# VH-VL binders against Histidine kinase CKI1 (CKI1): the designs that were tried, part 22

Target 1, 134 residues: Histidine kinase CKI1 (CKI1), of Arabidopsis thaliana (Mouse-ear cress) (o22267r987to1120)
Amino acid sequence: RVLVVDDNFISRKVATGKLKKMGVSEVEQCDSGKEALRLVTEGLTQREEQGSVDKLPFDYIFMDCQMPEMDGYEATREIRKVEKSYGVRTPIIAVSGHDPGSEEARETIQAGMDAFLDKSLNQLANVIREIESK
Key: E = the ipSAE of ESMFold2; O = the ipSAE of OpenDDE; V2 = 0.75 times the mean of E and O plus 0.25 times the DockQ between their complexes.

## First folded at step 12 (VH-VL; framework fv_recaticimab)

Design y5 (from y1 with heavy chain K59R; at its last look DockQ between E and O 0.81; V2 from the best seeds 0.75)
Fold by ESMFold2, look of step 12:
Structure y5 (fold): chain C 134 residues (1-134), chain A 122 residues (1-122), chain B 112 residues (1-112)
Amino acid sequence: as target 1 above (134 residues)
Amino acid sequence: QVQLVQSGAEVKKPGASVKVSCKASGYTFKSYYMHWVRQAPGQGLEWMGYINPSGGSTRYHQNFKDRVTMTRDTSISTAYMELSRLRSDDTAVYYCAREGYTGEYYSAFDIWGQGTTVTVSS
Amino acid sequence: DIVMSQSPSSLSASVGDRVTITCKSSQSVLYSSDNKNYLAWYQQKPGKSPKLLIYWASTRESGVPDRFSGSGSGTDFTLTISSLQPEDFATYYCQQWYDYYTFGQGTKLEIK
């Protein structure tokens, strides 16, 4: 199950289509960092009630970095705080239309994101493969 | 044969509700978004919303979000659109339409139902 | 909502004529990350459901005759019928799907 987080409709839709091509059967979309946090929090709560605390509500989260109010870095930091209580860690992939500079690369790591992906999504399969190899 | 077959015409009073069905055949129902579009007599096309049949998630146009409910039953490959608190200006033909998918990108609406005429009169 | 404006609202033409219909969007429907225009054209005959003709501004749907072509980018789009046939008399709609979904108001093509 994958979550795509982006305030831009076409960006979410394009990402969903490419994930479907890769064989992802369920792609959920949301349009804000706050909604992403809510979905993860609710998913962890429900899995705890069902005795599945060590399982994740999403296998991957694709998190757009630039969003109004709660950006992708802040959303990731808040998700990591919630996950700590459950002893889990969802792979979170930063998505941006910019080449990362040194400062952006550091912020990605410090926020707790696991990888970076350009918004063209040409490297999508490679990024997932790299995360799975660890 | 890929097709969408809709339920028959309805005549309703103001304040009532209507539920239109759309049965899919010839393709994997869960794999394609289903949209609802209406057309008032002599007027153009108006997008109402969609449902993703695999998880049941929906998005509604702002004009309908307080009155429309879109659902599906995957066991019989059928989508539903229910419009409540009907007014006379809801008189229209209601279409279901499948959103195409090219194997990487979502495309436009490639398959349409035959339409369901809903008439709202006093 | 992105507003789609079609011109003309109606026109009359004869079999064999070249016909153009325009569609203008209130915002660009070109997505810079993939260079695609999220714009489609539909044909609708009286009493029938719409039929997809063209998507991504210029890609013909399977089974659509090559006399139908689409062009344009960004905000300005054109549907062209190069040699009008009797079965082409219908109403034509453009549609964007860059930001959710909206249709133009339609262009009715009538026999002269």
Scores: ipSAE 0.710, ipTM 0.878, lowest interface PAE 1.0, mean pLDDT 90
Fold by OpenDDE, look of step 12:
Structure y5 (fold): chain C 134 residues (1-134), chain A 122 residues (1-122), chain B 112 residues (1-112)
Amino acid sequence: as target 1 above (134 residues)
Amino acid sequence: QVQLVQSGAEVKKPGASVKVSCKASGYTFKSYYMHWVRQAPGQGLEWMGYINPSGGSTRYHQNFKDRVTMTRDTSISTAYMELSRLRSDDTAVYYCAREGYTGEYYSAFDIWGQGTTVTVSS
Amino acid sequence: DIVMSQSPSSLSASVGDRVTITCKSSQSVLYSSDNKNYLAWYQQKPGKSPKLLIYWASTRESGVPDRFSGSGSGTDFTLTISSLQPEDFATYYCQQWYDYYTFGQGTKLEIK
């Protein structure tokens, strides 16, 4: 189960389609960093109540870096704060139109994101392998 | 054969609620978005919202927000649309429609139910 | 919201005629990342459900006759029926799904 976070409708939809093509069975979507934070928080709370604390609400979060009100960086920082109280960490992959070697890419790591991926998601498999190898 | 079969016509009073069902067959129900579109008499098509494949997420048009609830039951391949606080201008034919998927891209509405007529009158 | 505007709202034609219906979106429905136009055309006959004809602006749905064609990009789109058949008299709708979903107001094609 993965979460796609993007304020742009078509970006979310296209990402969802590509993820499904790549074998993801369940893709959830939200259109803001705030909603992403809410979904993660609720998921963690429910799992705690059910005694399933070892199960992440989402296996991966694909986070758009640029969003209004709460951008991907801030959303990630807030999610990390919440996750800390549960002792879990969801892989968060930054999705951006910038170059992986750009300043924006470095900023994603500083914000607590685990990887950087361009909008095409063409390197998804490689990114997943990299994350899983850590 | 891929098809969507909707529940029968409804007659309701203003202020009441209506729940329309849409049963899918011939395809993997849990893999597709289900949309609802209505059409008032002599009018065009109006998108109401969708429910995602898992049923965990919905998006409603602003015009229906707070009045519409979309759900789905995977065990019986059925989608539901409930519209509350009905008024006369809710009189319309309501369609469920599957959003197509090409294996990579979600596309247009390729399969439609036969429609359910909902009449709201005093 | 993206507004879809069709023209004309209605027209009369005869069997064998070439018919053109236009659809204009208030915003571009061309996605730069995949270079696809998120535009579809539907046909609806009286008392029946809409039927998908064209998607991606120019791709015919399976089973749709060759006389139906879609063209255009960005904000301006056209549905063309090269030689009108008796069964083609219906109402046609364009739709975008670039930013959620909106339909044109429809074009009623009537027999002259």
Scores: ipSAE 0.748, ipTM 0.902, lowest interface PAE 0.7, mean pLDDT 94
ESMFold2 (binder alone), look of step 12: mean pLDDT 93; pTM 0.951

Design y6 (from y1 with heavy chain G100D; at its last look DockQ between E and O 0.60; V2 from the best seeds 0.00; counts 0 for: pae E 3.9 > 2)
Fold by ESMFold2, look of step 12:
Structure y6 (fold): chain C 134 residues (1-134), chain A 122 residues (1-122), chain B 112 residues (1-112)
Amino acid sequence: as target 1 above (134 residues)
Amino acid sequence: QVQLVQSGAEVKKPGASVKVSCKASGYTFKSYYMHWVRQAPGQGLEWMGYINPSGGSTKYHQNFKDRVTMTRDTSISTAYMELSRLRSDDTAVYYCAREDYTGEYYSAFDIWGQGTTVTVSS
Amino acid sequence: DIVMSQSPSSLSASVGDRVTITCKSSQSVLYSSDNKNYLAWYQQKPGKSPKLLIYWASTRESGVPDRFSGSGSGTDFTLTISSLQPEDFATYYCQQWYDYYTFGQGTKLEIK
């Protein structure tokens, strides 16, 4: 299961299409960092109630960096806080329409994102492969 | 043979609810969003919302947001649309439609159900 | 919502005629990342469900005759039927799927 987080409707639909073309059959979408946080939190809560906390609600989260109100960096920080209580860590991939500056690269790491991906998604398979090799 | 088959016509009184089913066959149900579109007699097409069958998440057009509920049962590859507090102007044909956005083709709504006529009258 | 405005609302034509139907969106439906217009055209015959004709403004769906063509970009789009056939008398809808989903009000194409 993969979660695509982007406030721009067409951007997240295009990302979903690329993931499905790669063979990801279950792709969820949401349009805000707040909703992403809610979905992860509810998924972890439900799995704990069912006694099945060894599986993540999502195998990957593709988090757009630029969103109103709660941007991708803040959403990731909040998700990491929630995950700490459950002893889990979902791979969160930063997605941006431009190369990050040095400051943005530092914020990606500080927020707890696991990788960076350009919005063209040309390196999508490589990024997933490298995360899974760990 | 990709196919969407909808439940039969319904006649309802104002204030009632209706639940229309849409059974999918010939493709992987969980992989494609299911949409609902209605058409009042002699009128155009009106998008109501969608459901992602994989996780059950939904998005509703603002005009229906407080009266529509979309659900699915993945074990029988069936989507449902329930419209509550029916009014006479909800009389329409209700369609389910598949959105094809897998791969490199976003062909909008490529497969449609046959439509379900819902008549709301005293 | 992105408003889709079609013109004309109705049109009378004869078999063999060339017809054009226009669709204007209240904002651009061109996605800069892939340079595609997220605009589709549907045909609906009386008593039948809609049928997808064209997506991405100009790409014909499989099985659609080549007398149907779409053009335009951004906010202004045209559906053209180059030589009208008896089976083409129907109502035509444009639809954007750039920002959720909105249909035009329809253009009814009638014989004569």
Scores: ipSAE 0.352, ipTM 0.789, lowest interface PAE 3.9, mean pLDDT 86
Fold by OpenDDE, look of step 12:
Structure y6 (fold): chain C 134 residues (1-134), chain A 122 residues (1-122), chain B 112 residues (1-112)
Amino acid sequence: as target 1 above (134 residues)
Amino acid sequence: QVQLVQSGAEVKKPGASVKVSCKASGYTFKSYYMHWVRQAPGQGLEWMGYINPSGGSTKYHQNFKDRVTMTRDTSISTAYMELSRLRSDDTAVYYCAREDYTGEYYSAFDIWGQGTTVTVSS
Amino acid sequence: DIVMSQSPSSLSASVGDRVTITCKSSQSVLYSSDNKNYLAWYQQKPGKSPKLLIYWASTRESGVPDRFSGSGSGTDFTLTISSLQPEDFATYYCQQWYDYYTFGQGTKLEIK
């Protein structure tokens, strides 16, 4: 189960479709960092109540870096704060149109994101392997 | 046979609430977005919002944001749309509609319910 | 919001006629990444639910007769009925799902 966070409707829909095509069985999506934070928080709370604290509400979060009101960086920081109280950490992959070697890519890591991925998602398999190896 | 079957006609007073149901059959209910579209008498189609497959996320058109609630009950393959604080201009036929999914692309609304007439009058 | 504008709002035609309905979007519904037009056409008969005819601007839904065709790209789209049949008299709607969902105001096709 993964979460796609993107304020752009068509980008969000296309990313969701592509992920499903790539074999992801369940893809959730939301249109803001704030909503992402809500979904993660509710998921963690529900799992705690059910005694499934070892299960993440999402296996991966694909986070658009540029969003209004709450950008991907801030959303990530807030999610990390919440997750700390539960002792869990969801892999958060920054999705951006910028070069993986760019300053923005470095900023994603500083914000607490685990990886950087081009919007095409073509390097998803490689990114997942890198995350799983850590 | 893929189909959506909606609840029967409703007559309500202004200020009341109405809850319309939409029961799905013939397909994997939990895999598809469900949309609600209404049509006032003699008017066009108006998108109200959608609920995602899991039911954990909804998006409502701004015109209904504070009055509409969409929910799902996966156990009985049923979607619900509740509209509160009804007024006369809410009189319309309300449709549930499935958003088509091809495995890579989300597309148009390929399956529609038969519609539910909601009449709001004093 | 993307506004969908149909033309005409109504028209009369006879069986066998070639009919063209246009739909214009206030902004492009062509996505550059996949080169797809997020545009659909629906048919609605009186007292019935809408029926999907065309999606991706030009792809016919399963079971839709060949006389129905969709064309256009970007902001300008057209639904064409090559030879109107008695069962084709209905109201037609275009819809975009590029940025959430909006419908055209509809085009009522009546018998002359």
Scores: ipSAE 0.649, ipTM 0.881, lowest interface PAE 0.8, mean pLDDT 93
ESMFold2 (binder alone), look of step 12: mean pLDDT 94; pTM 0.955

## First folded at step 13 (VH-VL; framework fv_recaticimab)

Design ko1 (from y4 with heavy chain Y101S Y106S, light chain Y31S Y100S Y101S; at its last look DockQ between E and O 0.05; V2 from the best seeds 0.00; counts 0 for: pae E 8.5 > 2, placed apart)
Fold by OpenDDE, look of step 13:
Structure ko1 (fold): chain C 134 residues (1-134), chain A 122 residues (1-122), chain B 112 residues (1-112)
Amino acid sequence: as target 1 above (134 residues)
Amino acid sequence: QVQLVQSGAEVKKPGASVKVSCKASGYTFTSYYMHWVRQAPGQGLEWMGYINPSGGSTKYHQNFKDRVTMTRDTSISTAYMELSRLRSDDTAVYYCAREGSTGEYSSAFDIWGQGTTVTVSS
Amino acid sequence: DIVMSQSPSSLSASVGDRVTITCKSSQSVLSSSDNKNYLAWYQQKPGKSPKLLIYWASTRESGVPDRFSGSGSGTDFTLTISSLQPEDFATYYCQQWYDSSTFGQGTKLEIK
């Protein structure tokens, strides 16, 4: 199960399409960092109630870096805070229109994101492998 | 033409540091992982580590974790590998290698630098 | 770390021969997410950089002759040269890049 977070409809659609092509069976979408935080929090609460300690609400979160009201960085930080209380960590992949070598890309890692992809989502499988190998 | 061009041969004393550069051209530098591989004289290939496209993540082989630093300068499409506290057994040809990609997928090390000979001797 | 084991370490063959090199990984290098084997084969000649021949276990790199083929999945892989040519005498390496990266010890193919 994967969560795609992006305020842009086309970006969400593209990401969802690519993920489905890669065999992801469940792709959930939301359009704001605030909603992402809500979904993760609810998922973790439900997980605790159901006793599914080995299952994350989402296997991966694709987080747009630039969103109104709450950007991807803030959303990530808040998610990380919630996750700490549950002793879990969901891989969060930054998605941005900026160059992967940009300062913004470096900042995603500092914010607690696990990887960076441009909006094209090229090398998505490579990034996933990198995360899984850690 | 896609290519990686590395800096020239280095001669160092034990205990010194060496920094090898790898300049990329012909492709989008910031879209590809860069790996470093070395080869001692008459020996096989030894993977040292990689740096991801953003430069925000590196992974080093355990044998080098405390001595190697990989960086990128995107402004000049150049990757660097610095190895410190050099020993005689660090004498080798050092290669940079691009991890290729086909769409969403990685496709092995498709482009290699010409290699940089580093000689460590007292 | 995933350990890569090649066999043989060296072999002698003649032009026109069919040559087979095997590579075994200590762990599966098949990704369940994309169903690809992250196994590659390289050719290296003296004084030259390695050259990619095969990736994803069986996909031939652009410009590589048809006589080179790769097969296998999971932990067992094979590089085959159907009819050895003079320019094929070199050292061959298998590689996994599924988790970090590791090379086999190499197979030196010499002329008989």
Scores: ipSAE 0.038, ipTM 0.702, lowest interface PAE 3.9, mean pLDDT 91
Fold by ESMFold2, look of step 13:
Structure ko1 (fold): chain C 134 residues (1-134), chain A 122 residues (1-122), chain B 112 residues (1-112)
Amino acid sequence: as target 1 above (134 residues)
Amino acid sequence: QVQLVQSGAEVKKPGASVKVSCKASGYTFTSYYMHWVRQAPGQGLEWMGYINPSGGSTKYHQNFKDRVTMTRDTSISTAYMELSRLRSDDTAVYYCAREGSTGEYSSAFDIWGQGTTVTVSS
Amino acid sequence: DIVMSQSPSSLSASVGDRVTITCKSSQSVLSSSDNKNYLAWYQQKPGKSPKLLIYWASTRESGVPDRFSGSGSGTDFTLTISSLQPEDFATYYCQQWYDSSTFGQGTKLEIK
């Protein structure tokens, strides 16, 4: 199960399509950091009630960095706070339309993101392989 | 046969709310975004927002953000649009419309409901 | 919002005529992510739901007659009916769904 978070409808649909072409059967979408936080929080609450506290509601989250109100870095920080109380960590991949200079690389790490991916998504398979090899 | 069937016509007074249903059949409900579009008498089409039935996330046009709620029940393949604090200028036909897909890419609204007439009169 | 300016607002034509309706968006609706124009054309007859004719500016929806064609890119688009038939009496709308969605104000096509 994969969550795609992007406030741009077209970018979100393109990302979803590329994931499905790679064989991901369950792709969920949302358009804000606040909604992403809600979905993760509700998923963790539901799994705890079912005795599945070590199971993740999503295997990967693709988080757009630039969103209004709650950007991807803020959303990731809030998700990490919720996950801490459950003892879990979802792989969160930062998605951005520009290369991540030193400052942006630092903010990616400080927010708790696990990888960075250009919005072109041409390296999607390579990034997934890199995360899974850990 | 792919179709969207909407609930029947409604007559409301100003200040009331209306909830329109849109039942999908003939396709996998959760695989396609559902949009809501309205049309006032003699006027053009006005987009209100969408819901992704897989997960329930929504996006609303700014003009409706504080008055519209879009929901769905995946167990009966049905989307809902609720508009509150109705005014006489909310009198319109309300449509649900499926956003189609061709290959891995979004296509336009390929399937429309029959429309639900909502009349708001003092 | 991306404003869709459609012209003309109304048009009278005879069976067999070539009809052209134009649509101009205030911003480009060409997505660099997939190189597609998120521009569609719909036909609506009185008392009926809109019917999709064209999407991605020029791709004809299945079952739509060959006399309907779309062209254009970026901000300037046209719908052409190459040989008008009596059943083509309707109102036509352009639509962008690149960012949210916006419809043109419509073109009412009346057959003389």
Scores: ipSAE 0.007, ipTM 0.677, lowest interface PAE 8.5, mean pLDDT 86
ESMFold2 (binder alone), look of step 13: mean pLDDT 94; pTM 0.961

Design z1 (from y4 with heavy chain S31D; at its last look DockQ between E and O 0.83; V2 from the best seeds 0.77)
Fold by OpenDDE, look of step 13:
Structure z1 (fold): chain C 134 residues (1-134), chain A 122 residues (1-122), chain B 112 residues (1-112)
Amino acid sequence: as target 1 above (134 residues)
Amino acid sequence: QVQLVQSGAEVKKPGASVKVSCKASGYTFTDYYMHWVRQAPGQGLEWMGYINPSGGSTKYHQNFKDRVTMTRDTSISTAYMELSRLRSDDTAVYYCAREGYTGEYYSAFDIWGQGTTVTVSS
Amino acid sequence: DIVMSQSPSSLSASVGDRVTITCKSSQSVLYSSDNKNYLAWYQQKPGKSPKLLIYWASTRESGVPDRFSGSGSGTDFTLTISSLQPEDFATYYCQQWYDYYTFGQGTKLEIK
């Protein structure tokens, strides 16, 4: 189960399609960092109530870096704060229109994201493999 | 054969609610977005909203102002659209439509239900 | 919201005619990342559900006759029927799914 966070509709849909291609059975979407935070928080609350300590609300979060009101960086920081109280950490992959070697890519890691992926998502499989190897 | 079969015609009073069902067959239900589109008599097609494959996300057109609820029951491959606080101008044929999936990209509405006529009258 | 504008709203033609319907979007429906146009064409006959004809602006849906073709990119699109057949008299709609979903107002193709 993965979450795609992007304020742009077509970006969300394209990401969703590619994730489905990779065999992801459940892809949820939201259009803001605030909504992402809400979904993660609710999921963690449910997890605690149900005693499902071995399962994360989402296996991965694909986070757009540039969003109005709450960008991907802030959303990530807020999610990390919430997760800390539950002793969990969801892999968050930054999705951006910039190059993987760009300054923006470095900023995503500093914000607490686990990986960077350009909008083409061509390296999606590699990124997932890298995260899972850790 | 891939098909969508909708529930029968409905006649409702203003202020009432209507729930239309759309049963899918011939394909993996949970891989596709389900959309609802309506068409008033003699008018064009109006997109109402969608529910994503997992059922966890929905998006409704703002014109319905929280009057619409879309759900899906995976166990019976059925999607539902409930429209509340019905008005006379809600009289229309309501369609469910599958958004096509090429294996990588979601595309246009490739499969449509036969339509459900909803009549709202005093 | 992306507004889809079709022209004409209606037209009359004869069997065998070449027919062209245009659709203009208020903003581009071309996605730069995949270079695809998120534009579709539908056919609807009275009392029937819409039928998908063209998607990705120019790709014919399975079973759609070769006489139907779609062209265009960005904001300007065209549906062409090379030689009109009796069964082609219907209402045609364009649709974008670049930014959610919007239909054109429709073009009614009537027999002259």
Scores: ipSAE 0.834, ipTM 0.926, lowest interface PAE 0.6, mean pLDDT 94
Fold by ESMFold2, look of step 13:
Structure z1 (fold): chain C 134 residues (1-134), chain A 122 residues (1-122), chain B 112 residues (1-112)
Amino acid sequence: as target 1 above (134 residues)
Amino acid sequence: QVQLVQSGAEVKKPGASVKVSCKASGYTFTDYYMHWVRQAPGQGLEWMGYINPSGGSTKYHQNFKDRVTMTRDTSISTAYMELSRLRSDDTAVYYCAREGYTGEYYSAFDIWGQGTTVTVSS
Amino acid sequence: DIVMSQSPSSLSASVGDRVTITCKSSQSVLYSSDNKNYLAWYQQKPGKSPKLLIYWASTRESGVPDRFSGSGSGTDFTLTISSLQPEDFATYYCQQWYDYYTFGQGTKLEIK
């Protein structure tokens, strides 16, 4: 139900543990933007074969911003392209190890991410609450 | 009473497959990752991979990824590890192990099965 | 893979001795975000499955006698048995889970 995307194993594992603490029943992990794109695309294809294209493969995606090959911003852009064909939009939360600069904040918005979260994850519940309150 | 109980010893020929079971009791099976670790005679511990029983996702060590399959049956709280194309150096004791969780952080392997001896000989 | 090297490979000691086993990782296993060392110690008696002793380098697992302690940070770690007992004859393994999972090669402790 939740996807955590980070090329760093311990970052993914710590995030997964904190999500479990707040009651997220299913947390899936992957280690690259390319794999995240594949999982979303595969999930949408499977949902279409079942006739339920309005149902998301994941309720939330936590996307690390900096990853090799395909970074979190590129991965988000590619996911948004695929989602456009299905008329859906997954909440994607940018995750970074430091305060965003003005340029990083702009790239988060331009890539189509819905929120920003520091890797300390101290604001995890608040960020989810704000997204759900829309 | 938290425990992991594994299936009995197996004797196999090279080229065969083996499937080891690990039944969990005394805790919620789907709340904890299950790992498989093997130990050849007189050797150390070798991590093989894990399964998340919630959803069934797996990760295998590169040394085993082309021969190992990890599955589970949540209705009977049981994890399985199947190793195919067995060779003589697969002779080992195979353990299942639960990854601990402290309510926020994952810890090390806090509960181990008794081990299943697999002997591969021709 | 992070390589875990234990020293010594084997040692003998008498009941009542203080015993020290070291473990060195090829990379730091300290995660700065939570300031935890992802390093564990296991005890394995002959013919038995491993038993968790220590995790996060220095936290004793429930039910483990207080004569077992862990210390160290980053790349250098130590397991100490403050007063060796006859039941402590075993092989000891360190393990990291900072980057997937790897074990040290083991240290066999024989009691004289």
Scores: ipSAE 0.659, ipTM 0.862, lowest interface PAE 1.3, mean pLDDT 90
ESMFold2 (binder alone), look of step 13: mean pLDDT 93; pTM 0.950

